# Ledger of designs, part 196: miniprotein binders against a7ua95r516to809

Target 1, 294 residues: a7ua95r516to809
Amino acid sequence: ASLSLLSISDLVPDLQFIFFWMSNAIEILYFIQQKSPAYMQTIELMDDKAGSKESLLSATISANEEAMTILEEVIMYTFQQCVYYITKTLYVVLPGLLDCNPFGTEPSSEQCRRAAGVCVCAVCVMPEAVRRVVSVFQTTSDLLQQYQVHSEIQSQMFAYLFFFTNVSLFNQLIDKGPARGWFQRSRVLQIQASVKILLDWAKGAGHNHLAQKFFAKFCSTVTILASPPQQLSQMSWKALCAEHPSLKPVQLHRILTQYQLMAELGPLPIWQPSSEDEAYIYRTVDLLESFENH
Below, E stands for the ipSAE of ESMFold2; O stands for the ipSAE of OpenDDE; V2 stands for 0.75 times the mean of E and O plus 0.25 times the DockQ between their complexes.

## First folded at step 14 (miniprotein)

Design xe2 (at its last look DockQ between E and O 0.81; V2 from the best seeds 0.72)
Fold by OpenDDE base, look of step 14:
Structure xe2 (fold): chain B 294 residues (1-294), chain A 120 residues (1-120)
Amino acid sequence: as target 1 above (294 residues)
Amino acid sequence: SLRKRAEELERLAEELKELVEELRRAAEEEGAPEEVEALLEYAEAMAQAAKSLARLAEVALERGDPRLARLLMRAATILMDLAAFLMKEALRLLRELGDPELVKKAEELLKEAKELIERA
């Protein structure tokens, strides 16, 4: 009950503190990493009158290493906390993306209505369900920039969030899609359009490569399902494997089987798995993606 | 309480920073070698970082995260120890090259710094 009401805006106050801790810990860590070698060299160049220099250097190295290790733990901990809170909000809003009709006249956001001018920004023209997902990513981006978080950590954050989003959407589509009618061509085209809006946002935000990489599986699934029967029925198993390398054989087989049922196609010998893949198409454990592999 | 310890740690880190700054000024006034100045600059930076970490620990406690606070406090303590160690090395160099008056002042400040760390 309480999770369904949780918006990213509600978490911003807590996230701000986490980003504050993370950013400061990173800054201190980098300072130590950059400055410590120079000071150690200075110690090394000092005259060793009593053999105390080696012990001094050893103690300095040990203290720096211990401090850096603890700071790395702080950074990792705060990173995990950010991911935890942000993914909770994604979990709530992502199902709406699959049910979204981006071609419908959804009313403009309340915020855009209050501004006397029709905001024609890319976010304001988005369907509400897409806007909610984008808002989570945008808020994350804004916080990362506000606290000047190191670019590598920003990239890791978005990589994980896109990974999580892909796994969530893919698993929902494969598991619930047939029952919910998401495999119907008209519904698939809606999903495809919604995902395109999200990908366009990611491109505009400077995350195009990450988005293309981590959404590949979901995009491949949607692309196959959006294909007309006349076109898809001419593609061999090998050709489909080559065009969609992100899909495991068991996943591709499931998608094609469900497509065949939905489109009322007879048996298609051209979609028969290769002898090499035949053993893998029955590995149902590999059908759904795991959240643990990242 | 853990909160009182974090507050005390921030105070002690500030006091340590002030002691390092005082020694650094005295070393500069007496024309100490660049190596001494570099060590004291490093010590000052470590004391400042320790202070910042202690403050972050207080905020973590206010937000109900004692685990994070303990990590931050441990890091702060290590950096305070490093600052005192660097002061000790600076003093060693000053004994070899420095003015007797500066050496005496540095010895007094280092003694105070050690006492601060023992209370942390």
Scores: ipSAE 0.663, ipTM 0.854, lowest interface PAE 0.7, mean pLDDT 89
Fold by ESMFold2, look of step 14:
Structure xe2 (fold): chain B 294 residues (1-294), chain A 120 residues (1-120)
Amino acid sequence: as target 1 above (294 residues)
Amino acid sequence: SLRKRAEELERLAEELKELVEELRRAAEEEGAPEEVEALLEYAEAMAQAAKSLARLAEVALERGDPRLARLLMRAATILMDLAAFLMKEALRLLRELGDPELVKKAEELLKEAKELIERA
């Protein structure tokens, strides 16, 4: 509830206990699921002269299943608690990504422009807004590793955090972008550079596949907006849909409309929706994404 | 209180683990069959898991999460019951094999284990 609860560093002591519970529950669940069959195999090979083997197997299987069910509930509960606290922190820091300038003062410096052909990330300083987001991801990664949380659960957690990040950034860009000037070309290039820093972090942390999957909608949006007018004007609606399958027709239509305003382009026949998509470009209910979709 | 129940459960799980370990040692010293060894190894693992879950429940109560604590205590109790059941089945096999000194020791340890489970 307090602003101190929204800082990831202030939440670490509480998160440590939650990861402690989660990692231990996972370890015990893993043992029951994967190691107890060896003991059960020994029981199955046992000479059943007393007729107790069926009762022993049945009771053991029943107890294992009940314990595993409860441990799965514990893991789900603790996972949800971690996600709750971490995403409250992300909620506060993510909007800054859309306003920050990784290149310094606008317009971009001559040094950054001259270096663009080599590697933009090599010459860009990490803005404070980007650092705050990376700090949340890095702290989460450090805690998961510190408590030796099973790699599958680590992947599921980052899948959700990337999903949350994508939905938050996309919705804010679409909803607030016109009023905040976020569709201006120089701003889009700055946003693209900031997102590249996040993607580089994800790749270095071993989560590249998850980031590519769950950032797809926001990345597609920024890629379209960053495209030169000469290049984008040559791409048909069908080609854009094929290149950017994560975007719904209403979303692509809105992005192209904002692009036309920014580039001072008139209506382009090549961007007219296919007959199949024409019914969907005005479905405003489908414009923003839900945080409850995976 | 729930806190007292969690503390007692951890203590009982530790005592059960010690009883299983004692029976395993005695069975090893007397050269018990592989099947008895497997049952007792499994029982010891379940008692250890139950102890760990009870400890986690105590921490959850210290942090003000009785829902999590109740889930952990329920799982711990199930695994303690299983450990005692496996000891009972190991005893049945030992009786069939006719080692009277080991059977007497196992009967004493199982009696103590059953009393622990009833207090849980």
Scores: ipSAE 0.707, ipTM 0.898, lowest interface PAE 0.8, mean pLDDT 84
Fold by ESMFold2-Fast, scan of step 14:
Structure xe2 (fold): chain B 294 residues (1-294), chain A 120 residues (1-120)
Amino acid sequence: as target 1 above (294 residues)
Amino acid sequence: SLRKRAEELERLAEELKELVEELRRAAEEEGAPEEVEALLEYAEAMAQAAKSLARLAEVALERGDPRLARLLMRAATILMDLAAFLMKEALRLLRELGDPELVKKAEELLKEAKELIERA
């Protein structure tokens, strides 16, 4: 395999060939679908008493179906190769998103304070870690556009990339977050700001609907962790479950437990699951998300 | 050799397309039934698709992806086989109406196509 590189820019020459094959296979599939109906109608209307008409129709249907099945396999194969190498690159760069600070770069913060409101410091400046993730999405978008891949396939590609990103970030936050300090409020606010940059990119790229759907779990998690204690303390278990339907009971319980451990103010209310949720909460296999099942 | 087969299929598909163009003109001049033109037009379309797939297979082999090349060649072979079958049927109908020289030329091409397909 020639695709063993770490950077998305290093993969571009190889990815161009995969998108080239995918695009051409899709075009050939559509070409067959466009040409077949007129031909089939003409043969069906033949003045032919003999079995030759039936043989022509049968041979055409059989050959077209077999060829189209193989073309669909080619499309799936090339799609899976793109997904594999793009997600392999994402996997390397995604942890940096959880550790970066979108609210500062290191020229002295003291100089920004001296300049008062003159400093253009924050929303328009993308941290390097966030830029690396956005670059993967932007490069993918550029290649899909360059090879004129149909919008349906583009949507499927970003659906999977957003799904993968969501699962990866969620699993890393839940599994490694306590040890890395990622559940501390200041860190959660940095993560929330970084995620907003990704969601804003997706909106600008025309993928807002997909981003809302596939980032729901991680966004719910960050929203809970960023909530003020006063606001969160007024919500019952049932209210939290209703507001965050993307979270499984065991996941929500784990997040609330971590929130309590990192809270700065007083005791929080006891969030008790319903009897319906209790058995599910105790299932350890449901804590982390699977990359295969979604 | 898969590469040699892809190159030969691409060549034969192009030759079939050229011959179909000649047969379509002969069919039009002789007032052949509409189904003859339909057969030839669809044969040309299938040969074009087969040629395109064989060209993609050659690129896949050059880039070191023999699995992709085999998938592309399977599809190319199926479509080329269909194109040959449709041209053969069109030729059978034209034989009752047409130019013996064009019929002979088409039969020679069909024999070469059949030999390539059987080697698949």
Scores: ipSAE 0.722, ipTM 0.881, lowest interface PAE 0.5, mean pLDDT 82
ESMFold2 (binder alone), look of step 14: mean pLDDT 88; pTM 0.879

Design xe3 (at its last look DockQ between E and O 0.93; V2 from the best seeds 0.00; counts 0 for: other shape alone 3.343 > 2.5, SAP 75.115 > 70)
Fold by OpenDDE base, look of step 14:
Structure xe3 (fold): chain B 294 residues (1-294), chain A 120 residues (1-120)
Amino acid sequence: as target 1 above (294 residues)
Amino acid sequence: SLRKRAEELERLAEELKELVEELRRAAEEEGAPEEVEELLKYAEEMAQAAKWLARLAEIALERGDPRLARLLMRAATILMDLASLLMKEALRMLRELGDPELVKKAEELLKEAKELIERA
């Protein structure tokens, strides 16, 4: 099946099994972690009538440690599988977010029309492109809750998904933005509004801190591009670096250069990189974000 | 096959669990030391965990994930070994007190479990 046809709903049956294995592995791991110390104490307190106590204790410790190690590997493996499938769906739907016009009257999704009542839920009023992205995250959240996955694993999952989303959107914006007109102020404002809807969802879902952290780079880029020329032209390189610490010098320089071209601004001496950053602005290898850094 | 081994391990884990429960009842009736009951309880819990892991491995195989199945089977095998060791120690302590027929059955089951573990 072409990646283009893959929806999160199509993956739910497979994801359910993965979450099932992960949840059960976590439960068994937790059980071992909680019970093992008590049982080891019991063994330690036993009368050593046959000299077998030490051997039994050693074997018990070894078995528990080995079992826990394997269970951790199972959890990691299943986690990676979940991420793999979910990110595939994100890969398909994320480009639509950059082309979305959230201010347009897009016809209400057919699904909400079938319910006799106008569903005014926050998801139903979302633009279709945003709704598709949110649906991936919501489905993930629902599955994590359904299988009662440990909160730490849930946080790690969303951290990675937000990271992936940020990298994907940032790289697309930087690489294709100029050619696709995404650097035009009107288009940037649309992107900003779309991302805000996503961030609002994340806030409502209890992931506000993670979303703010992992979307920082994309949000900074959009914020700069959304700034009026009159305002941005008054900000120095140092001020922009300080306000947008998530951006590398090479990234900021590229954004400003493209902004200058788009806005038909002449050379702005105040945007000139500092002597300290001058060497870094030419590191084009650092321009795009890597998926491997997380 | 890995599937047959998983099914066999699940079966043996259930049988071990049932046997441990019988031993626990017998130990209680005979007024065995609390330490024996605790060992048997631990063995039962490990056998139960092993059973679940073996079942999870079967499901993984059915879903076409032999890598996951192997990991789950390794963990199940380790827990079965631990359960067997705990049961063996409990039986040693109960030998003078316990029903000879029950002890014999337990020894046979432990032998079977050991053979399975060695093949897994």
Scores: ipSAE 0.635, ipTM 0.844, lowest interface PAE 0.7, mean pLDDT 89
Fold by ESMFold2, look of step 14:
Structure xe3 (fold): chain B 294 residues (1-294), chain A 120 residues (1-120)
Amino acid sequence: as target 1 above (294 residues)
Amino acid sequence: SLRKRAEELERLAEELKELVEELRRAAEEEGAPEEVEELLKYAEEMAQAAKWLARLAEIALERGDPRLARLLMRAATILMDLASLLMKEALRMLRELGDPELVKKAEELLKEAKELIERA
């Protein structure tokens, strides 16, 4: 039997326990933070007959600070465990997004076919590859809400998941795109449509600002590649850098090179890097993104 | 073992919480200063949190995560030690007015808790 098709649904029982500990640690941390000031004020106002007041205050402050520090470590530990399990699932399913056709011929339901009047339901079908990625995000969102995890921690979770998604998709497109035919215009338009489905999910889930921030590099890449030659050839290197600040010079250079090959364009003087950037287009160590950026 | 320490801390925290409830009732009936009642309330709440953390540590051990269990037990021990200190201070202020048997029970429990915390 194969272990290559790990599903998020297989991990839900383990994730439920991890979120259980995370949410309990958060509640206890909140309890200590909200109650300790009033009690310490009572101790501070206490009659100091035995001379024990400063010792008691010191011990109380120390205990509260140390307990809260440990609870923050529990929260971080459980967060890292969640990220580990979820991103292993994402790593398996994300490459399929680059190969899928969101304009497929298999509609999702009979009601969609009947309601259309004309058979346009092929566009209503979410491709399996996109559905598998959305399922990971949706399951994560459902668990975070089920366990009432603090909204700031929910935001940090999705910030990391979108960062991971961006790195994975960008690196595979740059690294494997030439061999896989992913820079062909029809393919780029399919990828653009698939990404739009993910962005629409993020917006509907209340994470639009995080998706805009953390998908920026991959989205910029696809936007450039999807641009008509008449429009793109009118944009200078400096203009492209200004419109796509998430792209490093080596990355923008590689994207434009692939565009020239697919559009059958010769070298364009307007795409010559600025003198400031010219030293950077050969830094191949900067071409692919690190999963360890934070 | 770590599991046995978690079970013992949970037991001691519950016993401390029960004794604090008795001491609070006695302090109210005897007209003790309000700060004594607040110290006992604080001790009760810290013991409750320590019990909660010890129970979470037991569950973590059942699920095979001793690293998480050790973190939870460290926090539980700290809060139990604080609860014990708060109760000890409150008892010092109540010694002349309190029930001698209740004070004796509380002092025995505090000694047991201190020994557990120091041997950890």
Scores: ipSAE 0.689, ipTM 0.877, lowest interface PAE 0.7, mean pLDDT 83
Fold by ESMFold2-Fast, scan of step 14:
Structure xe3 (fold): chain B 294 residues (1-294), chain A 120 residues (1-120)
Amino acid sequence: as target 1 above (294 residues)
Amino acid sequence: SLRKRAEELERLAEELKELVEELRRAAEEEGAPEEVEELLKYAEEMAQAAKWLARLAEIALERGDPRLARLLMRAATILMDLASLLMKEALRMLRELGDPELVKKAEELLKEAKELIERA
């Protein structure tokens, strides 16, 4: 119960210390990288009549390499700790995004009804469930800026968070969607609108390229499911594969099967995989995405 | 034990930095080679980094992360060892300093640093 009520704000004090260590480790690594080369060159060029120059140079090179390796390990450790806490929070709030109604015109659960009520104008509805996800991303962005974390590390952080979000949403939609009615057109349009709010946030935050790259699979899935029957029925299997290259044949086949079911397109399958692609469709191990596949 | 090691390393690093300032003044007054000043500057900068890391390790221990603290202390110890080696080499090159008390102070600090490093 306490975990389902846990907000990103509850983790901010712990995250502040992790970002503090990460930022300082990056600064120290940068400091060593900038100072040591010039001094090592000075040692190398020294006139050594005592015969100690080679030992000093060797010790200096070894110490610098060891220290930088350990600092890189510190940066990776603190980065992974941030990822752990942030994704643990995301995992709790992400399912709400698939159940909320950003249009505010459909009956919803108590949680989704409250979320649907949070808007400035009729066309700019941000459900509470979507706001919780946006708050996780915004808090992460704020902390990275507060601790002046280098832009490359910021990009790596959001790349991973978008990757995690994409995998989580895709897997939940594919695995649980049929039982929860998420493949019904009205529900898919709600999901599409909610995802657009996340993508708009990412664009405003300067992460549009990362969002386009890492949300490709989920966005392709929602785009197909939201397509009008008249439009989608005009596309061949080959055309759909070409337009949605992020989807594996088994994934595309599952999506289209659900679309046919929900749209009541008749007794015969309209989209037939090629004989070559059929061999891959039966590889059920490729249906769900791995959090390790990047 | 790790907390006391971090506190001791932070103190020794600061003392090394202060001693470097004194040694650089003595080297300039004696007309020592430029190489001595460069080695002392490098020692000071490595000691600064070691002090920084030791302080971060203390904070990690206060926050209940001994794994992070050990990692930070390993890096701090390596950099402090390097600072000590650089200062020892600079001191060897300062043949006629004219201040036996300063030389003795430097040797005592280097001995304390060596003992701390050997406990790693």
Scores: ipSAE 0.713, ipTM 0.882, lowest interface PAE 0.5, mean pLDDT 82
ESMFold2 (binder alone), look of step 14: mean pLDDT 87; pTM 0.867

Design xe4 (at its last look DockQ between E and O 0.92; V2 from the best seeds 0.00; counts 0 for: other shape alone 3.269 > 2.5, SAP 71.166 > 70)
Fold by ESMFold2-Fast, scan of step 14:
Structure xe4 (fold): chain B 294 residues (1-294), chain A 120 residues (1-120)
Amino acid sequence: as target 1 above (294 residues)
Amino acid sequence: SLRKRAEELERLAEELKELVEELRRAAEEEGAPEEVEALLKYAEEMAQAAKKLARLAEIALERGDPRLARLLLRAATILMDLASFLMKEALRMLRELGDPELVKKAEELLKEAKELIERA
């Protein structure tokens, strides 16, 4: 199936059914949890009829637990299907965010007219590549609201999507950034502005806490690359590590090394790790992040 | 076929729910113990949940997801088995009230419910 190559709009009909099943399974699970206690209490308070009470309670508890376990499996299955298809769509659109320019980008009158039924402000200030990413998040939010999915599950969904976005952007920047010129100051400022649009969307959607948590690594990387050389040269290795705790020592060293090469700031003595930190860097070679959250 | 089993289970759940509702009303009218009314009310609620699950399974099959359908049908069957068990227990208590026609009718439906669940 080519579902992973479809736009988010193309996936909406299929996603609607998955959210439909998830929402209904949650409703039935809560229904059983809500109705069971009153019934169980009534049975507990009745006189024992030669062991019939014990049998009745045991049968009810067993059946309820088995049914609820299956419903939880349905909820997990549908949640994982949504995450799978939505993140596959994100993976396709995310690289464009690193190449777009939000500064001096003026949408055509045609683009503004076509988006009249959507957020006009977003179209006017947002590059197409950023708009595609925001569209994935907004469509997900709309579907979760349409099917009245509990806010905790909505939070878990966006935690996954922000985690995935952060890892994808970080890995692309670290792996391909030097060759593609993404470490150049002008490009870094463009990337920073594009990421700010995503963070602003998340804040507006009520997910600021999740965005701050899950974008920390990529935001730290962009912050370092956007920092003036004079400011960075005044900090010790330990101070830089303390300011950017989301970055592994090997990742921080790689970022500073590339930044120094681009800016021709001379050698790295000011940012030298301690003997202990250097030994850790030597043994820890995992530069890229895993997409696995558990 | 899975679709026929889902359709049969949905129909059976509705029929069981209607009979349980009928028995609950009769029990209330004759002043049955609170325990009997609680059993029948819970059985009715479990049958209603099972009906909804069976319908969701039918939709899953229409959309080409037999794995999801099998999970939903298994949950529906468990809740239907529970509803039938509770109905049987309520029947045992209702026999003391001396309504032989209601007892016989419930016994016949319980037998049909068990046969259909075994097929599913």
Scores: ipSAE 0.704, ipTM 0.863, lowest interface PAE 0.6, mean pLDDT 80
Fold by ESMFold2, look of step 14:
Structure xe4 (fold): chain B 294 residues (1-294), chain A 120 residues (1-120)
Amino acid sequence: as target 1 above (294 residues)
Amino acid sequence: SLRKRAEELERLAEELKELVEELRRAAEEEGAPEEVEALLKYAEEMAQAAKKLARLAEIALERGDPRLARLLLRAATILMDLASFLMKEALRMLRELGDPELVKKAEELLKEAKELIERA
């Protein structure tokens, strides 16, 4: 009923039209760009005895520039509509990554095991929560390829989708993690395994660089939380900042505070922020990431 | 009315494209200067683009997106206006063309196109 409850499969017909408009607008834009210089050169070489050469040049330049500007608006509008629909479905399915157990028996894993006996198949290795997220990314990739969308625009779309995914997962973990028990080391290891499946998808799809760039904050958080207590306790604040530059001081401080509590390392702070960072560790306005910073 | 404009623009773009092709063939038979043939070819290509944009706008209206349709029709109108201007200039250079019915058809289509564009 609600757009927030729709699967990506429910939105494919709408997305198909949007990608259709986008791809056609791109084709016409490039056609005008490719052909305009040749026609302008032909007009410039015309015999000006007719007395219309300047008017032809002026009208042609004006029309081409105005049409291309409008087509760029069409491309931007359709791009924004695509990301709106895709991120609505992504927002619904992403929290499940933080609750799933990729090492355990999920309903889809049990169904595959029962149907195929006691054997592991590629489909049943992926837990349902991870499969739902991968399905959004894969469906998006399939549509972009089906409509032959320019590779630069495909990269921009996945850059935004990975940015959105990182913000959503990071904010959920930081905001709801204490109440949900997500800072427990066994849960963090499960989350780490689930995220690795997403990173493997991105690498196989040719988006490894984008995924590594835009997942950095969430991956850093999970890496810290997955560290053995004895190992992490020996690391200085400065060393942690150097290993995890994507984390703001307030974010790193919050993660370490929650880690210390969950690992039962006592109430005395283990990690002392640098003098420079001390001013920033309580800036709660900087704790959660904005979905609009892109 | 927006749907009516999209349908009319698509029809006129198709008719202009077909008429420009007829003018190109007549100019080729007469041995017209290369520049005139280039103007007519450019006009045909702009009319073809305008037709496509008008069709895309019709689909946008069928899907309930009048904002997208208005953007597409604005671009279609601009390219149609350019195509009409290019054809008018090529026709002025070919006024002594030996087919008076083709010239009359072209002038009537340009008048209809001008009226549609100005109704925007």
Scores: ipSAE 0.725, ipTM 0.881, lowest interface PAE 0.6, mean pLDDT 83
Fold by OpenDDE base, look of step 14:
Structure xe4 (fold): chain B 294 residues (1-294), chain A 120 residues (1-120)
Amino acid sequence: as target 1 above (294 residues)
Amino acid sequence: SLRKRAEELERLAEELKELVEELRRAAEEEGAPEEVEALLKYAEEMAQAAKKLARLAEIALERGDPRLARLLLRAATILMDLASFLMKEALRMLRELGDPELVKKAEELLKEAKELIERA
């Protein structure tokens, strides 16, 4: 009950503090990393008066290393906290993406109606379910920029969020898809269109490579399910494996089996797993993606 | 309390920074070697960083995150120790050149800083 009411906007005040700590820790870490070598060089060039130089240098090195280690821990801790809060919000909004009909005339969100001008921005024209997901990512991006977080940390953040999103959507589709009718071609096409809007946003935000990489499994699944029976029935197991290398054999087998049932296709010998893959198609433990692999 | 420690560390970091700035001015007026100026500048920067970390720790405590506060205070303490060490070496070099009263004040502050670090 309480999780369903959680919006990213509700978390912004807490996230701002976390980003503040993270950004400041990064700044201090960077300062130490850049300045310490120059100061150490200065110490090294000093006249050795009574052995003080070596002691000073040793103490300086030790202190800098220890401080940097702790600051890295602070950065990691704050990073994890950000991810924790943001992923909770994603968990709430992601299921709506699978049920979204992007081709429907959903009434424009009330917020865009209040602006005297029809905002034709890409976000305003998005279906509400897609907009909610994009809003989480956009808010994250805005906060990262606001606090001038290092680009590498930004990339890591989005990598994880895309990973989480892919795992969540993939697992839901595989587990609940048949029962919810998400394997029907018309529904799959809706899902495909919704995901495309999200990917287009990611591209526009400068995260195209990360999005392509981390959404590969979900996109592959949707691509297979969106394929016409006439086309897919002509593709061999080996060809499908080659075209969709992100899918494990057990995953591909599950998708094809469910597709076959949905499309009322008889057994297709061409989809028979290779002898090499035959042992793996029964590894049900590998069917769903794990959140631990990142 | 952890809060009192954070506030005290912030105060001491500021006091140390101010003292280092005074020593830098005195060193410059006396024409001290560039190496002394470098040490004092480094000490000042470390003290400033420590002050910032201590303030961040206070904010963390206010937000109910004692774990984060402890990490930040630990880092601040390390930087204060380094600043104090650098200042001590600079003072050693300046003792023959510098204002005896300034040196005495610096020694007192260093003693106070050390006592705080040892209690932390």
Scores: ipSAE 0.578, ipTM 0.822, lowest interface PAE 0.8, mean pLDDT 89
ESMFold2 (binder alone), look of step 14: mean pLDDT 83; pTM 0.817

